VH-VL binders against q86i44. Designs and how they scored, part 3

Target 1, 197 residues: q86i44
Amino acid sequence: MSGQNILKCKKCQLEITNKIITNHNSDTFHEQCFVCKLCSTPISDPYFTDKETGDFYCAKCEVIRNDQSKPLRESLGFCSLCYKYFRQNEDILTIDLERYHIGCLKCTICKKGINNEKYYREKMTSKLSNYCCEDCFEKVDKCNGCNSMTLGQTLLAMGKNYHANCFKCFKCSEIIKPNSPYSINKQTNTPSCQKCN

## First folded at step 3 (VH-VL; framework fv_pozelimab)

Design s27
Fold by ESMFold2-Fast, scan of step 3:
Structure s27 (fold): chain C 197 residues (1-197), chain A 122 residues (1-122), chain B 107 residues (1-107)
Amino acid sequence: as target 1 above (197 residues)
Amino acid sequence: QVQLQESGPGLVKPSETLSLTCTVSGGSISDYYWTWIRQPPGKGLEWIGYIYYSGSTNYNPSLKSRATISVDTSKNQFSLKLSSVTAADTAVYYCARVEYSSSWYPDAFDIWGQGTLVTVSS
Amino acid sequence: AIQMTQSPSSLSASVGDRVTITCRASQGISNDLGWYQQKPGKAPKLLIYAASTLQSGVPSRFAGRGSGTDFTLTISSLQPEDFATYYCLQDYDYPLTFGQGTKVEIK
């Protein structure tokens, strides 16, 4: 019967009947309610919440919003990771047009600051990547499907590590999802989904 | 309602690594910056560093080569490791929450742990 | 690093007195200054942020003023629970730096 778990949007307190967005606090939102107040882009880490209004702001819009009400510091700019101003004569790391304090961008493995252009990354989303330094790169496990580094969670299949999107059926190239049945061709050592067997 | 509690060893030998954990209760660690501050007996306060709950950090340059702050959102905790300790690292260590994290608003340390004394001695 | 100088290092006062503590920054810090109270054996407590904004729950006898380099904390009518050490903190630039503290003690 109906045990109706009514899932409510934390921002507007109305029932969510379609796509549910969940944040790190396990709070749930309508897709249209978990957006930056100023630019209307869907929120992703990192983001800021206005304590008085409860409105969300992406990192860039937080700086822009406050620019109208606070004195502007001299034009040194700000770090894309911690959102604090650069100091005068500070060394700045620039990656893909975003700027970072050297201390803010750290190797995922050894936790030391990345201080030069010799780094490697595992891209997780369009706005989020894991990084490692050159010394750690030689020690990191690689995905058997794409031969790129693995710094986050991986799928263990056929005794080897894969990114979730890299373990594919040899015959149809569809992703073989966790807990889905597959067969192994013993001559070629390649996987096939149940449909292609 | 939100409370912070430091935990770690009370005594650390010179040259070893000091490890402290701050447990957050009554509220989420998410969406805040968190900080460590220390105070040698009878002296003033020294800021050690920040961490944003997503993992980004900023350190006092005087401690940066030895200090590492990390966060574990699943346990609602954040931690400080300080390597190669000497007697000069003897202090009460506090963890605290930062209410405002934007570059435009003042960083206010609105909630503090009770502090834990760490003595560096042989 | 921005140096924060507090004066005086200590002062003696009686209940009911008006107490003023000063804090000077080695460079302009706008209004990015907080005041903290620490009682013996206890953690510091936030009193004021943004140089002049009183934290929720803090008595109105506490007031902060100033901008740029010169700041003051005033207690208009000192109460017994106000005997403590007071620290200023600049959050304008890294590293964040505290003043050396001002101890308010009984005459």
Scores: ipSAE 0.000, ipTM 0.451, lowest interface PAE 11.4, mean pLDDT 80

Design s30
Fold by ESMFold2-Fast, scan of step 3:
Order: sequence, then structure tokens, then C-alpha cells
Structure s30 (fold): chain C 197 residues (1-197), chain A 122 residues (1-122), chain B 107 residues (1-107)
Amino acid sequence: as target 1 above (197 residues)
Amino acid sequence: QVQLQESGPGLVKPSETLSLTCTVSGGSISDYYWTWIRQPPGKGLEWIGYIYYSGSTNYNPSLKSRATISVDTSKNQFSLKLSSVTAADTAVYYCARVEYSYGYYPDAFDIWGQGTLVTVSS
Amino acid sequence: AIQMTQSPSSLSASVGDRVTITCRASQGISNDLGWYQQKPGKAPKLLIYAASTLQSGVPSRFAGRGSGTDFTLTISSLQPEDFATYYCLQDYDYPLTFGQGTKVEIK
């Protein structure tokens, strides 16, 4: 609780000595205490709180938790995108160990179905993945480091776009962070971080 | 504004195959589930089956042995064939689009054709 | 197969009345229920999906409630254009099944 000199986690009431997570109400938590109860994923907006237990649930797991038919459908599994359980005898698409209803997985840009067709995946920092059809992949801006699509924020360096984790020192392969100094080898046109100069 | 229109013979003889086509206009057939529903005169609605534009199907078990739904994306059409018909198959046949609630899962029939009466009689 | 039972099968009402139609599933279907309106000689029209979500363009006098096995459709102030047959549909599991219908007739 508050009213002490020591910062405590609102969930477990123990002292926070390492990384502090703060919610929109300025409550503080251990990183491991501000996670979804059902899937253990770190909480991000929107999220839901069970007022009797104080447990947190991400949007996906809140739908699952409130499904009154859960016992009848649990054995069939659920779609990773829409969070509804599969129906008896329906076809299921499996991509990267995740399961989807036929028709649920669509291109983020044009909204056309990807099922049973060539697709491209962009991994995001929040573990969110965006999927893109071949036509849109050719049109969207690409990261110069990984040659994959860029749908989120990018780093502009040396006149080219990069995902934050893709702009690396040529010599040590460490990530060159935004606004960090780096040098360019004029002959090879490659970047080097300050310590490798 | 997407519109659906059923077409096919209004009279089919017992033991023959009933064949209907649904034409989609004002929008693409791609990336949706499509369905057939029927209604015998003076009775309620009966779901026949789904098709996703890529060819995946699911049928009412009571009709699965006789029903085939197919899609032709180049013509923006999907069709129903029902074999070995009897007088019990006399009904108004509707085609409809399946919309996703939660934006993704097929939950609702949001656009319907006007329906076509098929009478099974000698 | 999930059996959907509507009550009543028919009712008589006057313009301005509050009308309630019920739909009961033979097993839990969460909120996977829709309501459809059908006028004589016409195709059904979607009113409500996911038990309580009003379809775009449908008047606010229509409201759906319920979860699990018991569902209701309420028309708060019946209008002349509301005399029709109403059907519930469960989309929880295959085969999809409709209720038998409730006919709302003019008194």
C-alpha cells in the first residue's frame, strides 16, 4: 500500500528493488506482477481487472474468461486472432504454431485473406505480428537491415529505413540506438558505432 | 452496397439435382464466407452450409451427403447443388454473406438475396 | 445439434406496446446468437448479432440481451413496420440452427 518510504508492488505488497511498472493510475508493480493471469503476457492497454481477486487479463483472455461455454469448447482450442473457440469439424489454418479460423488471417494493409497463399510476417516489439500479402509486401516500405516490411515506427539512418533493432554496427553487430553517434566508412558505406571507430 | 441475387430453375423433378447460383455485385466475393439457407413454404429457416471463397466448406449434417457448395471467384458467384431431391426439398432458397463479429469471426448473415422458390414436382 | 426454442410461437400486440421474445438454447452458446426479422414475402434481415450488438441502421427500439442459454429480444415501442416473424440463430457450433420463429401480429 502507500504511506511508506519504500515503494511496494500493489499486487503482492512486497518492496520493488528492480524495474518498476506504472499503470495509468500511477500504481506501481513488479514487472512479473503486471501480467495477464491466463497467458502470462505483460499487460498493455486495453486490459481488465477482476475486482474480487485483483488479477489482470489482456483483451484476448478477458473474452476467453467470460465465455460461459468454456468447458464445452476448451478441447477444440481457440483462434489466435479473434479469440473465439473453434467449431466442431471446421477447417483450421496453422501458421507459426498459432491456429486461426479460415478467413481470420488477413493482410494488415489491404484486408485480403492470406489463408493458403504466400504471406510475409513483421514481428513487433510487443510480440504482435503483422501479416502482409505478396502484393502489399512489394509496395510497403522495407527495412534496409532485414528486408521485411515496416508498418510501425522506423529509424531513418544513412538515407534508409530500419527497424529499431536492425540498424547495427558493421564491426560488432551491436544495435546503434536512435540519436546515438556513429561513423560511416566512406569506401564501403557501412556504419560503425563509436567504440568500434 | 453489396447485393446478392439467386438464379436457377424454379421447378425440379424428384430424384434430379437442384442447381442454384448466387451472383454477388457491388463488392468482391473474396475474403468472405458465403452461405445458403432455405425455408419450406409456411415453415422456418434451415441452414444448409458455408463456403469460404478459397473453397473450404461446412455443411448441415442432414444435407451433407446431397449438398455441394462451390465458388467461382472469376464470375463473383457461388452455387448450391442438391442431389436426389424430393418434395421435402421444396422451399425458398436464400444466399447470404457472413459477417464477422469482433471483426474476424463469422457470426452474422448481414446481406441476403431476395430468395428463389424451388418446387420439386413431377 | 443445438436446439433453439422460441417463446411464444406467436403474439398479438398494438402499436406502442413493449414486446419481448425469448430464445432458449439446449446448451450453453455464450453470446453467439443473432436475431433476424422477416416480413411476408421478403428475405430475413439481421437485427442483432453477438446477442446484444445492434446492426448498423437498425432502430434503437430493438434490444437484445442474454448469455449462455437464455436470450431475449425486446422492442420497446412497437411500430407498424415491426409486425413480422422474428428468428434467433445460434452460431456457437455447427450445424448452425434457427429457432422456430415468433410471429408478431397486429391486435
Scores: ipSAE 0.282, ipTM 0.662, lowest interface PAE 3.1, mean pLDDT 82

Design t03
Fold by ESMFold2-Fast, scan of step 3:
Order: C-alpha cells, then sequence, then structure tokens
Structure t03 (fold): chain C 197 residues (1-197), chain A 119 residues (1-119), chain B 107 residues (1-107)
C-alpha cells in the first residue's frame, strides 16, 4: 500500500519496474536514461554531467563537446585589405580598429609589404593614412615644420618643403596659406604673415 | 591549371645553407598561403613552415632558428633557406599551396626535390 | 606540439575489401584534420579536409569521420590504385603535425 518504498529514476522521475542502473552516489536510473547524450552508449566512470541540462557525457564525448577550434577561428575575423580569415596564432597588425595580415599594408614609396618590424604612418584624414617602411622613411623628404614624412603634395616655401598646415607665421602661429603673401625676417630667417607685418 | 615546381642544388655540404625555390605557374601566387614540407628517405612528413603571399610567416619551432621562407610576387615564386645543415636534413622537399579557406589543407603540391647533405 | 598516432602502421588487404585507418590526436582538435594519400615516388595528394569533406575529384569510396581526438578514414571497396601510404594531418594548432603513416599493401 501507501507505505511502500518506490524506486524512481533520478533523470525522468518515473518508477523503475525493470532493470535498475545505480551510480557511485547510489542514484538509480532506467537503463535508457543513463546514457551519453552525444553517442548514446551506456555511461561508465568517468562521466560528466551538464549542469544546465542534466545530460550525461562519457569521457570521450566531453572532450569533443568542449573543443573550441571553430568558435576561435570565427572570432579572429578577417583582413581589411584582402578579406581572408586570419589563421590561428597568426600575427595581426591592428591600426585604427582595422586588422591586417603582416605585409598586406604596402609602403607608398617602394610598394613592398610592411613586415611588422617597423612602419610609419602619415595620417591624411580620419579614415585615410599613407604607410611607409623604415627604409623609405629614412630616405624620404621631411616636412620642415613637423619633421614628418611627406608622401603627398607639399608647399615649397623659403627653399623648404612643408605640409600645407605646417607653414606658420612666427609671430601669430597661424597657417600661411598657399599663394598668400608673407615676409621673411632676414636676421632670424623666419616667416611672418601679412597681418603681422 | 596551377602547378608548382621546386628547384635548387641537389647536394649541399654540412654546415652550409640549402636554398630552394618554388615556381608557381598557371595561376597567381597572390591571396594564398604557401608551405614547405619535407620527407627524409623512408620516413614520414614534416611541416617546415608557411608564408602568406604578403610576407607573413610561421615556422615549425624545431626549424625556426635555421629556416627562412620568402616570397617574390613579381616572379610568382617563394623560397626556403635552411642554414647550418647536417645529414639529418637530407630529405625530399615539397612546396605546396594551402587551401583557400580556414583550413591548412594542401591541395596542390610540387613533385618534390631530393636534397642530400653530404661532403 | 600535438602528437598524431595512426593505427595500424601497415595492413594487407585485397581488392574489394573495406579498409579502416584510425588517427588519434593527443588533444582535442575539433574537425581540423586532413587525410593524404602518397604513392611511391610521388607527392602526397589531398583526399579529405575538415575531417569529413571530400576533396574535388576524389572517389566517393573514401570517407572520413570523427571529431575531437579520434578520427577514421574508410575505403569502402578497395581498388588497385588505392594501395598507398595514408597520412593524417592536424591543422588545429601550429606546428602542423602528421601521423606516422599507414601503409596499405596487397595481401
Amino acid sequence: as target 1 above (197 residues)
Amino acid sequence: QVQLQESGPGLVKPSETLSLTCTVSGGSISDYYWTWIRQPPGKGLEWIGYIYYSGSTNYNPSLKSRATISVDTSKNQFSLKLSSVTAADTAVYYCAREYDSWYDAFDIWGQGTLVTVSS
Amino acid sequence: AIQMTQSPSSLSASVGDRVTITCRASQGISNDLGWYQQKPGKAPKLLIYAASTLQSGVPSRFAGRGSGTDFTLTISSLQPEDFATYYCLQDYDYPLTFGQGTKVEIK
């Protein structure tokens, strides 16, 4: 009657009337309830239990279940120049939130790939930059105002090259625009804009 | 059809540098990874390293201190230099193309060239 | 480095036989496994990549299975041209490593 002990399967909570499987904790299961979720073979020690689902996994299938190769490859992304995925353990060059293979960025001067040993950048706009390798950086003409490389158009003033925004009045520090009049102080060899003359 | 052909001296003296070139024909070297693999006579395969056509390299740690792989996209070639060779470096050397995807699968191979290290 | 162990090292078979070759990785490698066939005096040939994806032009009698650490290559009905040495290769992590090879020879 109502005082009887009833054996229930821990997995499905139904009464066990036929073959009983017992684990090391003395929990009881139907034969069909104590199997690996992935390969469907009967569980034997060692085995693992998924805490969220309560499903069982044999030692072999637990290794397979936790393998990370595909998610890792997806998370590495792709090169912004050639649009190929990065290989695992590949060195990646990151500039302004964009990622590149080593050597995909080309030197503006010699056209060779930048090998990540050293490179130099001339920022043109918020989204556009020119790049130069170390060898070419040492050889290219520099702006007389900022001492950075000049890869685009320059302003020739007082026998020197300047970026447009680097040729400034000595007295007021305002940019002297192309074809605007300026004066040279012969004693100090410095330029002054028309307003400061 | 893309084909690969290894070239270089078949005999190298101990302590010298072996130099091999792989010529790619029938297709562009651009946009692929290229690899060197060797096989000592009667033994299995050993991966040496790869180069992406842009110049990025990776090497087997056992060979990294001696191996250099380079690429010349204008000649459609890539090359292997292995310094300080010994008799243990005697092998057939293969160049191969890696599959155009996430996998390092070698879909096109050169015929292989035997390099013997002997005095 | 990831060690790849093939079993058996060699086997003898007859034309029409089902042949199974096993490859085991020393750690989990997902499905990043390829199979290569090498005939005497020739370069290896790609048969299968991503553990189970058959390369274009490879006969359908070749099949790969497995994931994680245990992988198999099966030839469902061995043909005369299939006598060769077979290698597995893991491409999960660098350095890339090959198994030692399984020689399939005539019984």
Scores: ipSAE 0.011, ipTM 0.490, lowest interface PAE 9.3, mean pLDDT 81

Design t04
Fold by ESMFold2-Fast, scan of step 3:
Structure t04 (fold): chain C 197 residues (1-197), chain A 118 residues (1-118), chain B 107 residues (1-107)
Amino acid sequence: as target 1 above (197 residues)
Amino acid sequence: QVQLQESGPGLVKPSETLSLTCTVSGGSISDYYWTWIRQPPGKGLEWIGYIYYSGSTNYNPSLKSRATISVDTSKNQFSLKLSSVTAADTAVYYCARGYSYYDAFDIWGQGTLVTVSS
Amino acid sequence: AIQMTQSPSSLSASVGDRVTITCRASQGISNDLGWYQQKPGKAPKLLIYAASTLQSGVPSRFAGRGSGTDFTLTISSLQPEDFATYYCLQDYDYPLTFGQGTKVEIK
């Protein structure tokens, strides 16, 4: 009401003066307030909200929180993909500091199990990645912006394939969305959005 | 569709090693938990162990000192060796496919009877 | 190891009957339970996994319920092809363990 927008954290109701986090409802939070209650990891989709407390839980902690059993295997930990506890004496696959049941990570193309020796990763979100084995990696198209594999939906622009987040305006660096108009500088072969023209 | 078939000798002498092979057809062996299960005549089912194509194994503790499961991805086969057999090892031996998320056995071989006798 | 106990060990029933088989785990196993059907001289067949999920191709007269330690398999209207031995299996922890079996026989 002072003629300026005052951003308040929906969780703590205090003014946000630092980095602002926004959720899918356009609610704003302090970075430290938009974290999982159990593991303290920053929240990313999918996540769950306790309606009585307003606390947030990441997908794996929601499974743990709702589990009524107190398994003897809690000390063994759980899989980062399926969120079930490891069983006694089983081998565990470790990739990028995350742990998985053997066979939980599969090549997106051929469905072969990933075994930590030769794999390739396409990161889609903080909690979603596509994986492929070495044999499939050579055969998949690459993004012209990041040179990583393309297994999901791609944008065809300027005769080349791009991940949606990799086709950006040369002048403002904003993502040029599918079906959005843009201009091409033919000398530099660079795109620019309508706003920057 | 995927099919499994057991093979091996039907008679093994006490103290020798029982050796069985399961052939996987109609699909790749490079996924799933490939499992051995046995059933003594007139008795219930006993899980022996599994192998994942990477070489990862797990065994029933009651059999771990004697059981070895191996996989040959080039032949699309996996095998069970059980050493120092006795009459108590007489059973129908099944191979089966288990999912990694659930150890639900959706495909089974027909079973092969192994008799241990002198 | 987790012990699985089935009840009854055997039962006699007529075509059209509702049949209920119980399986109890010696400790909590969440919903990590499957049901298998075995006919004489044949390999077991998966009916249900994750306590209540019907395997593709299994008739809807088969239903599984339960969580934790107590589980049931129900056949709502017994058919001639359903006379068999039924086994539960926990896949919560290794070693995997089967119940002792319940034989469903002609009355």
Scores: ipSAE 0.361, ipTM 0.707, lowest interface PAE 2.8, mean pLDDT 83

Design t05
Fold by ESMFold2-Fast, scan of step 3:
Structure t05 (fold): chain C 197 residues (1-197), chain A 120 residues (1-120), chain B 107 residues (1-107)
Amino acid sequence: as target 1 above (197 residues)
Amino acid sequence: QVQLQESGPGLVKPSETLSLTCTVSGGSISDYYWTWIRQPPGKGLEWIGYIYYSGSTNYNPSLKSRATISVDTSKNQFSLKLSSVTAADTAVYYCARLYESGYYDAFDIWGQGTLVTVSS
Amino acid sequence: AIQMTQSPSSLSASVGDRVTITCRASQGISNDLGWYQQKPGKAPKLLIYAASTLQSGVPSRFAGRGSGTDFTLTISSLQPEDFATYYCLQDYDYPLTFGQGTKVEIK
């Protein structure tokens, strides 16, 4: 004699016999049932639930499904920042093979939209792409190695700012890593790694 | 879960500098904009300014001459200094995360707020 | 700076009522508008961003609409936990500016 004690998936109403996923409301799901309806990736906070259908949407796909800015140019794909389709006849920015609505790119310093005018990107970042309008570019500190703007982390070496990949040995061109020893030639004011002197 | 907590003196004398710190826990301070917002008792909300984790700042023009926001990534903290305070600066001060996607800006995480009274 | 004007400044309502709050911008702000809920003694909470997109975990009874200069927040069936002050915020241009708030009180 005993009662049945099983967990059911809230989405499909079938018994869960493998991995159990629990949401913030303590509801339980099969791993394959707690996924974004549009992109099929596993859900993580923040996410949205369609109250009529019970379907889940990740943050980027919620923007896509609520986009009423028709007409669409679906063949051009989605903006890489907001994940909405491009509208018919709108101007599109293409940067490093990615496409963006003009209004989606904002200057990191002044926060104004980049409107098909001259802009600058901090290209040596691996985390967040940083963009700067022309007015702010003239005022921001520049990397001493490449003479491009510095908006992210920099190395302070020889009293000057460098992108991590721009502080190099003058003789061998190898990157001098943070906290690595180097020598300065006082006559030429150039750095050299330990192996080169 | 990322949480924000304000700290600093609750009482500041007129003409002195108001100094507050916000501690970020449960997540990294990197790659986000961090902001200060204030609310005088019984009144609405006023945006003070933001700082990006790299040190870039933007301030409400009404406060720019007096406000300084700084960030300490090693302590996962950012701070507000507001100089030359008067009774008009009495308010609850909130720190908040400004989520910036290029598409929209929103304050998605807030500290509980700390009341700062400016009085002699 | 962009001025945000809310109406009404306060309203009284009963549980189950449909509540409408409006927000008007002094200039066009596209859909760069958010709505925030603040309960007494608590920090504001994000409800809606981009004029009409619900933040994760916000009940479907909350809905935002509008673009340009005129925006509306509706609560289709008011619940006891919805008695609060509501603020709109424009994120179109800096400085960011809030409306003066609308207090929703028990009738």
Scores: ipSAE 0.000, ipTM 0.429, lowest interface PAE 17.2, mean pLDDT 79

Design t06
Fold by ESMFold2-Fast, scan of step 3:
Structure t06 (fold): chain C 197 residues (1-197), chain A 120 residues (1-120), chain B 107 residues (1-107)
Amino acid sequence: as target 1 above (197 residues)
Amino acid sequence: QVQLQESGPGLVKPSETLSLTCTVSGGSISDYYWTWIRQPPGKGLEWIGYIYYSGSTNYNPSLKSRATISVDTSKNQFSLKLSSVTAADTAVYYCARVSYEWYPDAFDIWGQGTLVTVSS
Amino acid sequence: AIQMTQSPSSLSASVGDRVTITCRASQGISNDLGWYQQKPGKAPKLLIYAASTLQSGVPSRFAGRGSGTDFTLTISSLQPEDFATYYCLQDYDYPLTFGQGTKVEIK
């Protein structure tokens, strides 16, 4: 018998002490290490592995990555969501300096198209963002600090939900990080960090 | 199960306007591109044009001076009008859905086709 | 417009044969090519999109290959229901253009 072995993440080589993710090759990963390199979403089949770097890409981001390496040089440029070049004479949607095929901008929650309608953006990575239509925005939980939608991990503090970067000290405005100590003024119901008392 | 059905007159006189409607059932017309394709008897396929459900269109340059595609989301229908027809416009006309997950790239659902003959 | 040329225009084959149809674009179209099957009196049916991706429900004996200007559709073991006309379509740029078709007939 071999005894106990500690499972290590194949990507970062550190011990896995919580949730274990396994791929089709029986390799083990931290949840946060088995994600797409471009969009940071959890990997599911089918997915692609870069042979040189070992990075993973979901099917959508593999299209993005390959389109960049074999681009068609068009005067109209390419879509910010699918990364395929615009076709001659097609209509283009332009929002906040980014350009999209008419059908490409969709609500992340309900999947309906967004066509010059009111929408809300949640930044996911430096390269990708989630977009949400007005109807879905009203239904999702909001951050008590910024009043924007909370689709990812949130900090529950003082009975309210916050993005990690939105829970701040009342006195110094510094971000109060998860598991960091803070004090509550019971009369004003406001938090203050350890340095401010 | 999404189904497409073409309808309209099977006979159109030269110089008149050909008018066809495609009815979408079993699914929403919203959030898709819809297209018309034609096929003269014994010949190959020719793309006519497309429409996104919000009204954006693009046409084959060979037909754009005569072709108009429109959409009626309340009826779940889209239509083709082709003006000033001649015998060369005699064809089976198909409507189809443009498949779409990231970008329109294929025609995944087709109507059965309707023959339009241009003759006096 | 991008011209799509198919070869051959027709071929005769027997059940069990391996059939290859070629489609050539007049300019580079990346992998923006689809293959369609049309049986007499019927609407075309999508077989392959993005040059090599099988549409759901299409038998694995159909395979698409190629990129740029040269593309092939291969039927590895021809079945009776495969006698049809096959069309390629480029969706790289407007206007979308089909090849002239390849008719696969019984030998």
Scores: ipSAE 0.182, ipTM 0.636, lowest interface PAE 4.6, mean pLDDT 82

